# Designs tried in a protein design chat: VH-VL binders against V-type ATP synthase subunit D (atpD). Part 1

Every score and structure here is a prediction.

Target 1, 210 residues: V-type ATP synthase subunit D (atpD), of Coprothermobacter proteolyticus (b5y8b7)
Amino acid sequence: MASTVSPNRMTLLALKRRYTISKRGLKLLKDKLEAMVKAFRDLYTEFDRERRYIEELMEAFVELLNQYESETSPAVRDRIRSMQLFQVEYELSTRMVFNIKVPFLDVSLKRMDIPDLYLQTGPAFYKALSVYEELLPHLLKLASLRNALHMMSVEIEKTRRRSNALEYNVVPELERTIKWVQQYLDEMERSQTVRIMKVKSMLEKERGNA
Below, numbering starts at 1 at the first letter of every chain, in headers, positions and changes, except where a header shows other numbers; Kabat numbers aren't used for antibody chains.
F, E and O stand for the ipSAE by ESMFold2-Fast, ESMFold2 and OpenDDE, each averaged over both directions (binder to target, target to binder). V2 = 0.75 x the mean of E and O + 0.25 x the DockQ between their complexes.
[cut] stands for letters that were removed.
The coordinates of atoms that the task and the answers printed are left out; those that the model quotes come from them. Centres of patches stay.

## First folded at step 5 (VH-VL; framework fv_anetumab)

Design p11 (from b4 with heavy chain S107L)
Fold by ESMFold2-Fast, scan of step 5:
Structure p11 (fold): chain C 210 residues (1-210), chain A 126 residues (1-126), chain B 111 residues (1-111)
Amino acid sequence: as target 1 above (210 residues)
Amino acid sequence: QVELVQSGAEVKKPGESLKISCKGSGYSFTSYWIGWVRQAPGKGLEWMGIIYPGDSDTRYSPSFQGQVTISADKSISTAYLQWSSLKASDTAMYYCARHTYTIYKDLSATFYFDYWGQGTLVTVSS
Amino acid sequence: DIALTQPASVSGSPGQSITISCTGTSSDVGGYNYVSWYQQHPGKAPKLMIYEVSNRPSGVSNRFSGSKSGNTASLTISGLQAEDEADYYCSSYAGSDNYVVFGGGTKLTVL
């Protein structure tokens, strides 16, 4: 591409300006990429911790639901389905993760007072309610963390792509073009100097010959 | 071969929102920048911004930063120009155009347009 | 409202040559070899005529040529024809915060 560029001093100065700006941009992008990767690792650790805890709760919940089903008649299960077991509060918040706006959904559950006298079921039902009250908020948190990781992975890839383009395409091409223009200008200056010296030499010979 | 097809003319009232589109075909949509250029009636060309659909990297003209939103959906090879609240001064012909790039232009020199859409006329009047 | 400076109008007769100038600064036209020229007929989209100062796209007549001297780029049209009557816009790269800067446009009249 060097041959498509006009080899003059103004072009050389402009290319050198672009080179310094591109090199500074590359350093900033590499610094940003490093920081983003660290933040991603931290977020992934939080995600994995939540996932493991949910796996434990889910195993307990499924076991308790199986016990509830075996201990409760179909008529009582139908009655329970018509009851409001929880009061729920939802909160949508936004977390800034390395200047990326990420939505997080949270939920709070409060169990309603259930008169024991009207229910014909076993202790597994109440234990299952307790596990569900704990499980649901963690499930929504896990989903929010998963979404955050996805959004961050996209931004990391964009930053990596920009960094690679600068490092392996833009900066090397600018270096090659600057070198070509500089060599061309140096050759033009040498040609002018040789021409001047040749003329000077001819004049000195004429003066020497009188 | 290479073609940019824009959405049809729009007539809107001040305060309304609008989103116009530009669909690329005949080339790798994610490999080229798409720019938006405004031309007010009887006036010259005015660059608004560009987007690289492959990573949604968007650059705005200082005059249009915060005034419009440029976006792209690479799954349908379509770029968008959007207003939250139109003004009468937004009445203009809007062109989308593709940037040709070479290696040295990848991040710093996406500055000329090789193929242009037919234009979308936006009229904002009460 | 930053724009490159072009004459508002130029005129010529069929068969003549005309030149349209585009003047900027050392940070745009003078600083880079990234000047392009566009032709726009009334009611039509612009068409690329010249890119990177002097390069001509496939399908553009060799009557159109571009050049640059210092901070001024020039579009020269030789052998003027009636169909050359149009508005002509120059543009330049002006840095990473101004990827595209257009000139004010020049109306070419062929009489």
Scores: ipSAE 0.000, ipTM 0.401, lowest interface PAE 17.0, mean pLDDT 82

Design p12 (from b4 with heavy chain S107F)
Fold by ESMFold2-Fast, scan of step 5:
Structure p12 (fold): chain C 210 residues (1-210), chain A 126 residues (1-126), chain B 111 residues (1-111)
Amino acid sequence: as target 1 above (210 residues)
Amino acid sequence: QVELVQSGAEVKKPGESLKISCKGSGYSFTSYWIGWVRQAPGKGLEWMGIIYPGDSDTRYSPSFQGQVTISADKSISTAYLQWSSLKASDTAMYYCARHTYTIYKDFSATFYFDYWGQGTLVTVSS
Amino acid sequence: DIALTQPASVSGSPGQSITISCTGTSSDVGGYNYVSWYQQHPGKAPKLMIYEVSNRPSGVSNRFSGSKSGNTASLTISGLQAEDEADYYCSSYAGSDNYVVFGGGTKLTVL
């Protein structure tokens, strides 16, 4: 299983240089991979915290909506559907995480001042609006975190494959090739040394015989 | 290939300080979390905390926060668990373990201890 | 809860199948697919047997399998052998303030 390389000193030096660079690259990729995995864990912890909070808010919101529906007539609900209850402002930004551009969508809600709405809808509706004001920004944050996790997982997998290719294919192949070239050169040097000693022996014998 | 080697058994009196060690080899020490797990005689496993040696980020179990100190020296690939003042209730087997996880294409992840040290028995009695 | 609930003991005969349960809450076992199982022989360190509910690390027998339903995870050992006699612990991720929680442990006896 020899490589198709010329077994000479120039080739050996080039292979050793490539080996050193590949070993450095492997270490950097492994360090980067582990740093990304740590960042992924921290991001997942934030995602999980947001998810649990949203589930809690969603339960409250659904309960309040059910109360609202029981306390209001279909005519009142039809009127509410046609109203603008919030002024909504969006801001789109990007964050950098290990050179990954992550879109982040922020939302700001301002409740519209609607006369006599409380008298028409009751306290459950107003409580539902308050929960919705809290819920929507967290839902968008959760979506942004989910997208960030997905993008990070893709980059982690690419880095892992690159690291594995270096560790299990490139570096071992370079090690085998270097050993083969080194053994060949050592044998050639040994053969040359024997040849030189033979010549010296012949010359010494000639001097000894006069 | 991967190996965690812990320091030898210790016998101490209440009130004494102690620092036990866990040396990692066969992998990039700064790239994996090291966890400490306690097992009191005849009892189950209790997680104490973990440390990431690359930046010394340390997370403690609520039960052990303030009771022990976890540290690491990345120059010698060694993690430490330390007590300022031992109690009889600290008598236990202490394990270190490498904490890792797998990340999947669907952005799911899993957390687990893949390699364990042999354990350090700490006995605290008067 | 800072601990998961396991039966104290389970027993079986060689060649049989046994199952060990691990019950938590929606904040640990039920909330995540981060359940691992560890085997501990007397006087020895624990060994990872299962991770992420059902995955086996290299070198672990196919006789060991894991599953989860709701807040309960299960370890099943088929074709029970004498060397399976050990203590088994489940573990789960429980959030950023408690990264790891262990079960109380189950002693498996092979008779």
Scores: ipSAE 0.000, ipTM 0.434, lowest interface PAE 15.3, mean pLDDT 82

Design p13 (from b4 with heavy chain S107Y)
Fold by ESMFold2-Fast, scan of step 5:
Structure p13 (fold): chain C 210 residues (1-210), chain A 126 residues (1-126), chain B 111 residues (1-111)
Amino acid sequence: as target 1 above (210 residues)
Amino acid sequence: QVELVQSGAEVKKPGESLKISCKGSGYSFTSYWIGWVRQAPGKGLEWMGIIYPGDSDTRYSPSFQGQVTISADKSISTAYLQWSSLKASDTAMYYCARHTYTIYKDYSATFYFDYWGQGTLVTVSS
Amino acid sequence: DIALTQPASVSGSPGQSITISCTGTSSDVGGYNYVSWYQQHPGKAPKLMIYEVSNRPSGVSNRFSGSKSGNTASLTISGLQAEDEADYYCSSYAGSDNYVVFGGGTKLTVL
C-alpha cells in the first residue's frame, strides 16, 4: 500500500529527527568510504611491489632454466623430471580488512635431499631451485592480494552506492518533505489566524450594535 | 480522489514548438514529483524526466537532456513538457505520472509511479 | 540506451503461473529495493502492480507477487486469467545520474 506523510507537528518533529540521523549517517559513510579507498591504495601498492619483484624473479628463473638445459645431459634431465625436488606445505589464513574476511594462502617449501645429483649437473640447477623457493610464495601472495583487492573493490562500490542513495535520494527527499510539512502547517496557521480575526471582528461589530 | 488529467492530442509539423500539460487534483500537488514517460508507437516505456513542483527541482534522463523542458506551475497544479522545435521522431504517446515520497522508519525512501495520466498523443508529420 | 532486460514475450494458459524476469546491474536492480512493475492494456495508461520489489497497492490481486535475487527482479502471476493479458514493464531507481530506468517490456499472452 502506498502511504504518504501526514502534515502535522508530531510528523514534522519525527522527520527532523530522521533528517539529523541521516545526515550523520551520510558523514560516517563518506568517512568510511575515504578510509576504505586509502586501505585499497595501500593494498594496491603492496600488490604492485609483489608483481614487480615476481617479474624480476621470473626473468632470473627463465635465464637459469636455459643455462640448466644447456649444461645438463638428456639422461640427467629425464632423471630430474621424475624426482620430487620440494616438500610443499600450504597454510590457509584469514585477514580482516574493513570487516571483510579475506583468504590468504601461504606456502612453505623444503628442498629435498638429492643424492649424487651435485656432480651430474651445473650450478645453474641449484640456483634455479633457490629462485623457485623464493618465487612460489610470492606468486601465491600476489594471488591472495589480487583477491583481496577485488573483494575490497566490491565493498567500496556498495558503500559508494549507499552513500549516493543517502546523499542524492534519502536526504533530499527528507528535506523536501520537511519543507512541505512546514509550509502546510504555516499556511494552516495563517488561514486559521485570518479566519479567527474575521470571526472576532464580526462578533465585536455585533456587540457594538447592541 | 487522486487524478492526473492531461491536455488533448496534438498534430504538429517539424520545427514547431509545443507545450503539453498535466493537471493534478485530489492531493497536495507540491508534495509529489511529476514524471514524464514517453511511448513511441509500438514501443516500450521510456523515462524522460521528473520535476518537484514545490521548488522546481528537475531531473532529466540522459537521452532527453537538452531535447525537452519540464516545468510546473504550482498555482494551478499543472506540470508541463515543452519542445522548442519538434522532430518527426517525437511522435509518441506522452504520459505524466505522480512519483511517491513514502519515507519508512529505516530511512529508506520509495521511488515509484502510483498514479498515471491518460496520455497525450503527439503526432509530428510534414 | 539504458534499459533493464525483460523477455520480449511470455505465454500461459488460464490457471497457470508465469514469471517475468527483469535483469539489471548492481547499480540499479541489485543495489536498491526500488523495483516496481506496471501493467499496460492496449490503448490504456500503465497501472502500478508492484512497488518496492514485493509490495502490492490496494486493489491489486494477490495473484501478483514480486521478488528479487541479486540483479534480477521477478513478477509472478498465479492463477492466470484472460484479463492479465497485457504488456508488463519493470522499473528501478538507477542512481543519481540515471535516476529512473524502465525495462523493455514483456508481452503476456493468455492462450
Scores: ipSAE 0.000, ipTM 0.415, lowest interface PAE 14.9, mean pLDDT 82

Design p14 (from b4 with heavy chain S107N)
Fold by ESMFold2-Fast, scan of step 5:
Structure p14 (fold): chain C 210 residues (1-210), chain A 126 residues (1-126), chain B 111 residues (1-111)
Amino acid sequence: as target 1 above (210 residues)
Amino acid sequence: QVELVQSGAEVKKPGESLKISCKGSGYSFTSYWIGWVRQAPGKGLEWMGIIYPGDSDTRYSPSFQGQVTISADKSISTAYLQWSSLKASDTAMYYCARHTYTIYKDNSATFYFDYWGQGTLVTVSS
Amino acid sequence: DIALTQPASVSGSPGQSITISCTGTSSDVGGYNYVSWYQQHPGKAPKLMIYEVSNRPSGVSNRFSGSKSGNTASLTISGLQAEDEADYYCSSYAGSDNYVVFGGGTKLTVL
């Protein structure tokens, strides 16, 4: 047992208090780490689900855009590029996940009423607009989820490092130091007892009693 | 007399592994801790960890836990500091030092580095 | 790495006395009597000058002395000599997050 502290009763009590606090802190950090890892997996599952859905929508969107280009003249396409086709609404929210502020951005699109547009652009264009108004909100949700995953991965790593420091350095050191201080105090008490017994024995001999 | 002799200077590229050594002589190698201390160019001293060669009990600084491995071979009185993958930020002078974080037969305890190796310069650059 | 607080530099003339401070917390310098001081000349390994606050190892001049009050330890060098020009580091047992902690170092210039 190694020790680097002054061995006295007050130090022993202080070390025992630190040990109890450190053990409690380690348990809390381990519980937090486990909860964070579970939350990360849940977010990743949602991210992967969104990614797969977006892949399906993107494939449909590209095919419809190709049909649109083949069915329309350059003059019509130039006119369309200058029009506002959607009304856009944004909602920004901040969620707290294990004391981390995580921004989430939601968006909703509503097509503007443009009379006779169908007659000029054909059915592929209208189908593409429908896919786009579904695709864009999901793309922004994917970006928000990716950002959340990144922020959580950073915090998980920090929490793991703190947990490891307590488990492998702080707690074992306190255990060893407490044991040494206790042994030192016990030895001091034994030494004092032996000294007292020797003095008492000498006094009894001196008195001539039994 | 007590002496700690370290391995020679090393020049490495990022991603390479490295193991440097510190050989003790003139004392009971298994009876004292060996510590590793880092000094980046123009900077101060940073404690990395210590090992007790008698039973391989190892204690790391939180900053270096998981980044390096400290080991010892008591049959040849040598302690080691090892990296699995070096970074440019690992460029520094590395010292080993004998640490008296031990309890003696008279129940006295000490805490200090009494003898230091000459240092091993590790340069990591592409 | 967390460092104990030392002045970056200190200077004195030959024959003078100077003091270098090392400030920590009640969890390191203030909590234990295990402060050590190391002298480092340019290009050389550190050398132990003081251990356990005030003790000198064999071979260290009695011009070097150590003390501690509260959370601050001090190294005092009396009768300053040119050869004392070096960097000085304090160290303490921390017993918490970082176990062993060093000061940032103080450059002593003998003018």
Scores: ipSAE 0.000, ipTM 0.391, lowest interface PAE 22.1, mean pLDDT 80

Design p15 (from b4 with heavy chain D106E S107G)
Fold by ESMFold2-Fast, scan of step 5:
Structure p15 (fold): chain C 210 residues (1-210), chain A 126 residues (1-126), chain B 111 residues (1-111)
Amino acid sequence: as target 1 above (210 residues)
Amino acid sequence: QVELVQSGAEVKKPGESLKISCKGSGYSFTSYWIGWVRQAPGKGLEWMGIIYPGDSDTRYSPSFQGQVTISADKSISTAYLQWSSLKASDTAMYYCARHTYTIYKEGSATFYFDYWGQGTLVTVSS
Amino acid sequence: DIALTQPASVSGSPGQSITISCTGTSSDVGGYNYVSWYQQHPGKAPKLMIYEVSNRPSGVSNRFSGSKSGNTASLTISGLQAEDEADYYCSSYAGSDNYVVFGGGTKLTVL
């Protein structure tokens, strides 16, 4: 019941139309929210899988770095530190997820050709390069997935707020107002019906008593 | 009974910051959206943005995204429109207005404003 | 620029009926029943006259009516009175983040 509403048939029809549109909109918005939440869960599962794989690679990388340091003289380590070991190529792209523009960064590493003859180090160094070549692209992919999850969580929260406002404020207010207007009109109809029935009774009695 | 009361007229210089207010009364402030509408001298109405005070969900017109900040303080039933650095082109009448909304198909939403504040004139000149 | 097209001015005599048009596209006025109309007297705030194409708020005279055909919405004022002299703005949803888009406004002169 709103104090600014006039209880008449035209207002009731307008309120019922608004109610139908709001209910339909709420259902569509809830369906969208449910789909977004499912997509978020799938994306989070992929993120967690990448995170665990990266953790495994990091553990292997640290172990190989420790072995490399034990097998390599300070002079050779200084030489290696000054070299360009990889050629890096990256591509920035944008993907649409539920009308959200999400940036994705892909990177590829190409190892420079460094013959073993020029480096006085053990196999741990080359194994570490292989792990790093695999690690860096996955690390950037993880960052892109994290960013996508963040953007999706923000949009889910906004959609949830809109859904809550409709469900708990707008729709209940329309229901209350429609009920009040309907009851007012029903009372008027009831009063009119009683009046008509009374007039009918009087007319029938008049016909019986000339 | 429902009333929106805006802060008084402002005269500012370019580069200055400004925050104007809109206080709602006579209704549940946290249950309705508050929108801001701009009207430059001799020009038409331009929608700037809208905020839901219950959770501070804020939506901006593409033309005003990044140009202004809309906020609300539900403890005092007041919404705000703020500029970090005013320009001469910001000279305009600024209205706040109340809205309830409907959503239809694929998350589309519409707003119309049933009660309006009296307006705040902002003049930016050197 | 997303904009709704209104005539700059319209005029009528007391007691006559006048119509103000608001033209958009199939992605705004034509695509949705989300057209509202506002009346603004000089120096005053706008007042809602029509919402959702044809609905009147409490307190608005039944002389004001709204309609829509295709991509054009119309505000009709019957029994024109001196106090109707004002600027009239239409508004519609226009998709994505364009929840509110106003027309350019129409100056109504009562002769």
Scores: ipSAE 0.000, ipTM 0.413, lowest interface PAE 16.6, mean pLDDT 81

Design p17 (from b4 with heavy chain A109G)
Fold by ESMFold2-Fast, scan of step 5:
Structure p17 (fold): chain C 210 residues (1-210), chain A 126 residues (1-126), chain B 111 residues (1-111)
Amino acid sequence: as target 1 above (210 residues)
Amino acid sequence: QVELVQSGAEVKKPGESLKISCKGSGYSFTSYWIGWVRQAPGKGLEWMGIIYPGDSDTRYSPSFQGQVTISADKSISTAYLQWSSLKASDTAMYYCARHTYTIYKDSSGTFYFDYWGQGTLVTVSS
Amino acid sequence: DIALTQPASVSGSPGQSITISCTGTSSDVGGYNYVSWYQQHPGKAPKLMIYEVSNRPSGVSNRFSGSKSGNTASLTISGLQAEDEADYYCSSYAGSDNYVVFGGGTKLTVL
């Protein structure tokens, strides 16, 4: 509050210094927020690209699975479900987004040799394996991107709140306090000027009487 | 077991067309960008452009835009670099590399070339 | 024109440490944490040594380290070995207009 400080020149200088620092800090936070929002939009564009491609792959995969089920007996499908169809290897990497480490999980799939199945099922099975081999890495990338977007949204909200506190609370309060102190000092100076003028008038009258 | 295998060396005359290839294996080809980098004899590395094979989104260096065409065929996990009319100044080693494209600013991400092809030497002379 | 500035050559003896600088502008090295370093032996493809300023890929010796201060990134190689003799290139993200810029390269000689 304006009335909670001692109205003197030292206090005024301190408040003006604080105001300058707070305005500079607000600009830095606004610049940071703007950069974060731009980064978020760019990341969302990559997320949307991955999502669209996954939708295409999922559509193809479901169609191939339906064909596989129609071409393959229940006993053969049960046998296939118990087999190791792929050798899976994971690679963990990280992205640094505004000092936040976000895990990014990559996967590589190698199809196992399954020669006996060709006579027991149709080509749809092998086509489905090819689609799955492509689909799984994209799904993990989408999950990593979604996680990154969520973590960035949390940091954007925190930065936005800090920026809003400075813009709508701290800076206006400092402006009001500075105005109050300045007005008090201006009034005090005006009062002293009037006093000096009165003293001068009295001295001039005294000289005239001499 | 990520590997990029490039096509063999080429010797061409000025004005001829050329298309060189880069085949990816051991990873999901449509999940990563492929970049092309040029190295003139005795000179440094120059970035030419990148392509995302999943949707054929292509970005070029300002120096190479309009001079070359980058394309990809995702059905055979192969990226291409193409010239309609070669010049003697196109003589260079051409590398393809798997590239993580950065899409955000003022943060540390995944913008780098992690795996490189062996290179394709293109010699253009009359 | 927009290539990052590296010393043309640097030399050291086995067991010593050397540092290679890579100087750009606030629009590339200074503006982003997307600096990578590549090692190239004569007649071979480049190999990624450092990415995102200071991270090492699997299989790269811990003798290689990266750092950045302002507009200058640095690659430091400790405990120099004969096989470290190669050309070293820095690279940086340079904004959406230019995307990638490379340094001119530094020839490391192990004497």
Scores: ipSAE 0.000, ipTM 0.454, lowest interface PAE 16.1, mean pLDDT 82

Design p18 (from b4 with heavy chain A109S)
Fold by ESMFold2-Fast, scan of step 5:
Structure p18 (fold): chain C 210 residues (1-210), chain A 126 residues (1-126), chain B 111 residues (1-111)
Amino acid sequence: as target 1 above (210 residues)
Amino acid sequence: QVELVQSGAEVKKPGESLKISCKGSGYSFTSYWIGWVRQAPGKGLEWMGIIYPGDSDTRYSPSFQGQVTISADKSISTAYLQWSSLKASDTAMYYCARHTYTIYKDSSSTFYFDYWGQGTLVTVSS
Amino acid sequence: DIALTQPASVSGSPGQSITISCTGTSSDVGGYNYVSWYQQHPGKAPKLMIYEVSNRPSGVSNRFSGSKSGNTASLTISGLQAEDEADYYCSSYAGSDNYVVFGGGTKLTVL
């Protein structure tokens, strides 16, 4: 580094003030980091619960789709594929997690008024529609939680880098610079005291010598 | 003339307390760090900790945090290393050394031991 | 037991040159230019030979030189003499958690 520090009492006071501010900032960042890690773990627990529930719903949905496929003719399946079975509404909302705006996408499904296909599809078709109606909102919630976890991980890493920079670079540098300035001032004071004593001794000797 | 003078050899039993000293002279005692370095018989140097006598700011090696206490009395220019309860494994030569723990933003930055005490032999046996 | 890696022993004949290595990590030797070397004769306190990687204090022979490449610092002694026979220790700044770390030491034999 090209910059230097002037070793005087005003500089020492300024450095001590900066050190105090930096130490307080480090404590606040460490407290924030700890709280963010806890919030991340809480979000991950929610994510894992949603994932497990979705796995159960997916298993049921696949079984019902297989039964539906076995119970319906290709012509009936083609006709159903061309129909609008649901009206879908999306709502975008945000959650605040440690001053981070995290988007959450919510969806609601309304079953459309469709012809009675029970005799052509069997009960498996209607059961599959019910499972799908529950599954899709949970899938979007899982995606929103995954995105929230990603955004949190990015902010945690940024906070960790800031904390590390203060702890391992800024605070130690200020600390060592303060010690150096104090050392210089103390040595200057010691040198002045020794010089005064020497001069006194020499003057007394000179006065006594003829 | 800069000089570090350590207290004499000690022979102790396990469980006893001990406090050894290191007196600095010929320089501003409050302006330099004092470090403690341990050397077990036939083994290498191991840093224990340092103290800045001007404000009693103390740094310990992770291995010695809680195992020993480092202190200083600036009125008599003396640093101390203390054990509350000695172990046989504490048998070693203990050196104090003046440390230039100071970092400036240029080539004047320093970080090394420049003057060493003669050492204090501590023997812990039953 | 955090310590920098040094060879346990090294040997040479009078007039030859030897090099002692000191290997650490990017958090000590590799991260800072605060490597020092100490010479210790049997029964005596260590003596500073090299500081800040390559600088010699007053009174140390110019036969002693220091260098660093990556995570490895080196002490080179040229024109070996009998009085160079001693233990040599490297040391480095190791960050605010560890502050100071020493190498395991190298015994130099001159024969």
Scores: ipSAE 0.000, ipTM 0.411, lowest interface PAE 19.9, mean pLDDT 82

Design p19 (from b4 with heavy chain A109L)
Fold by ESMFold2-Fast, scan of step 5:
Structure p19 (fold): chain C 210 residues (1-210), chain A 126 residues (1-126), chain B 111 residues (1-111)
Amino acid sequence: as target 1 above (210 residues)
Amino acid sequence: QVELVQSGAEVKKPGESLKISCKGSGYSFTSYWIGWVRQAPGKGLEWMGIIYPGDSDTRYSPSFQGQVTISADKSISTAYLQWSSLKASDTAMYYCARHTYTIYKDSSLTFYFDYWGQGTLVTVSS
Amino acid sequence: DIALTQPASVSGSPGQSITISCTGTSSDVGGYNYVSWYQQHPGKAPKLMIYEVSNRPSGVSNRFSGSKSGNTASLTISGLQAEDEADYYCSSYAGSDNYVVFGGGTKLTVL
């Protein structure tokens, strides 16, 4: 960029000002990036805790489903699959995280009364319903948290790219350009001194030979 | 010359949607941030948010996040401010303004508005 | 903290010098050199008068000057003229969650 810059004192002052602003901006971006990474870790801890709980519920659910299948005839299982066991309602809301609008999906489950199921199957069925009633809301919460982490990851990456551009491209380029302009001005000053000395020499020679 | 031209005055009822515009000319539209500033009748200036049209990076004031949507269409050098459902409290003059003296295209840390649009008056009443 | 503190009004006579203050905290005005000042005449859009504490854009009279000490920024108008009658707003950077905060505004009356 040195070849595209007009080397004068006004330009040098402007470049030095840009350099100071860029260095301050870099510090603020690094502080912001650190804060975002800490927020991401906190959110990831919540996600991981939720994921582990869901894994425990899923293991229990699968075991209960196996017991249910062993205790229940194929005809009764087919009948139960055709029944509406829950009334389900979904709710979409948004949260703000570092000026990012993050969607969160929630679900409400209400168990329906089924008059004669208990006599047609064992306790494993009702235990499975209880686990499912807890599992589904947590699954949707996990999905919402995963999406929030993804959106934060994208914003962290953008901030990291901007920070890297300032640190490794903009600031070093300004440093190089400032150095080049300064060297050019120093050279110009030296050239003027030589020219002045040459003129002085000629005047002294003319005066001495008068 | 640098110029920001905003859309005309709007009169709406509560619950209606609205999208107002700000068209930039005389400069590289994708190289400068555009901000939106609200001024309620007889009140001061409130910053709402800012967008970089080159990559649609948008930042909102905490007071306005979730209340409005800021967007831009770089093919026609136009920025937008949008409401899905207007309230009477949205009655105000809305200004768009350009930022300057940015070293990096993100310009997230030094904000001042060098050129302002003429303003769009939005009146929300029943 | 939505607004920086400015006096509601200030007055002066033609040829006089007046100063408008803008007070914030160490996390906005005191923490950064990113203070700007805007002039707004009735029914008009704001106009940038000062940026980054003390810099003037091209076309702004040298009668307008800016400074900062601690958490307080100041706009000084020398050789006051009738056309300077307007509302004046200060603005500052206040962190990554609040890139722009405005002062409450000061009405300047030229008597």
Scores: ipSAE 0.000, ipTM 0.412, lowest interface PAE 14.9, mean pLDDT 81

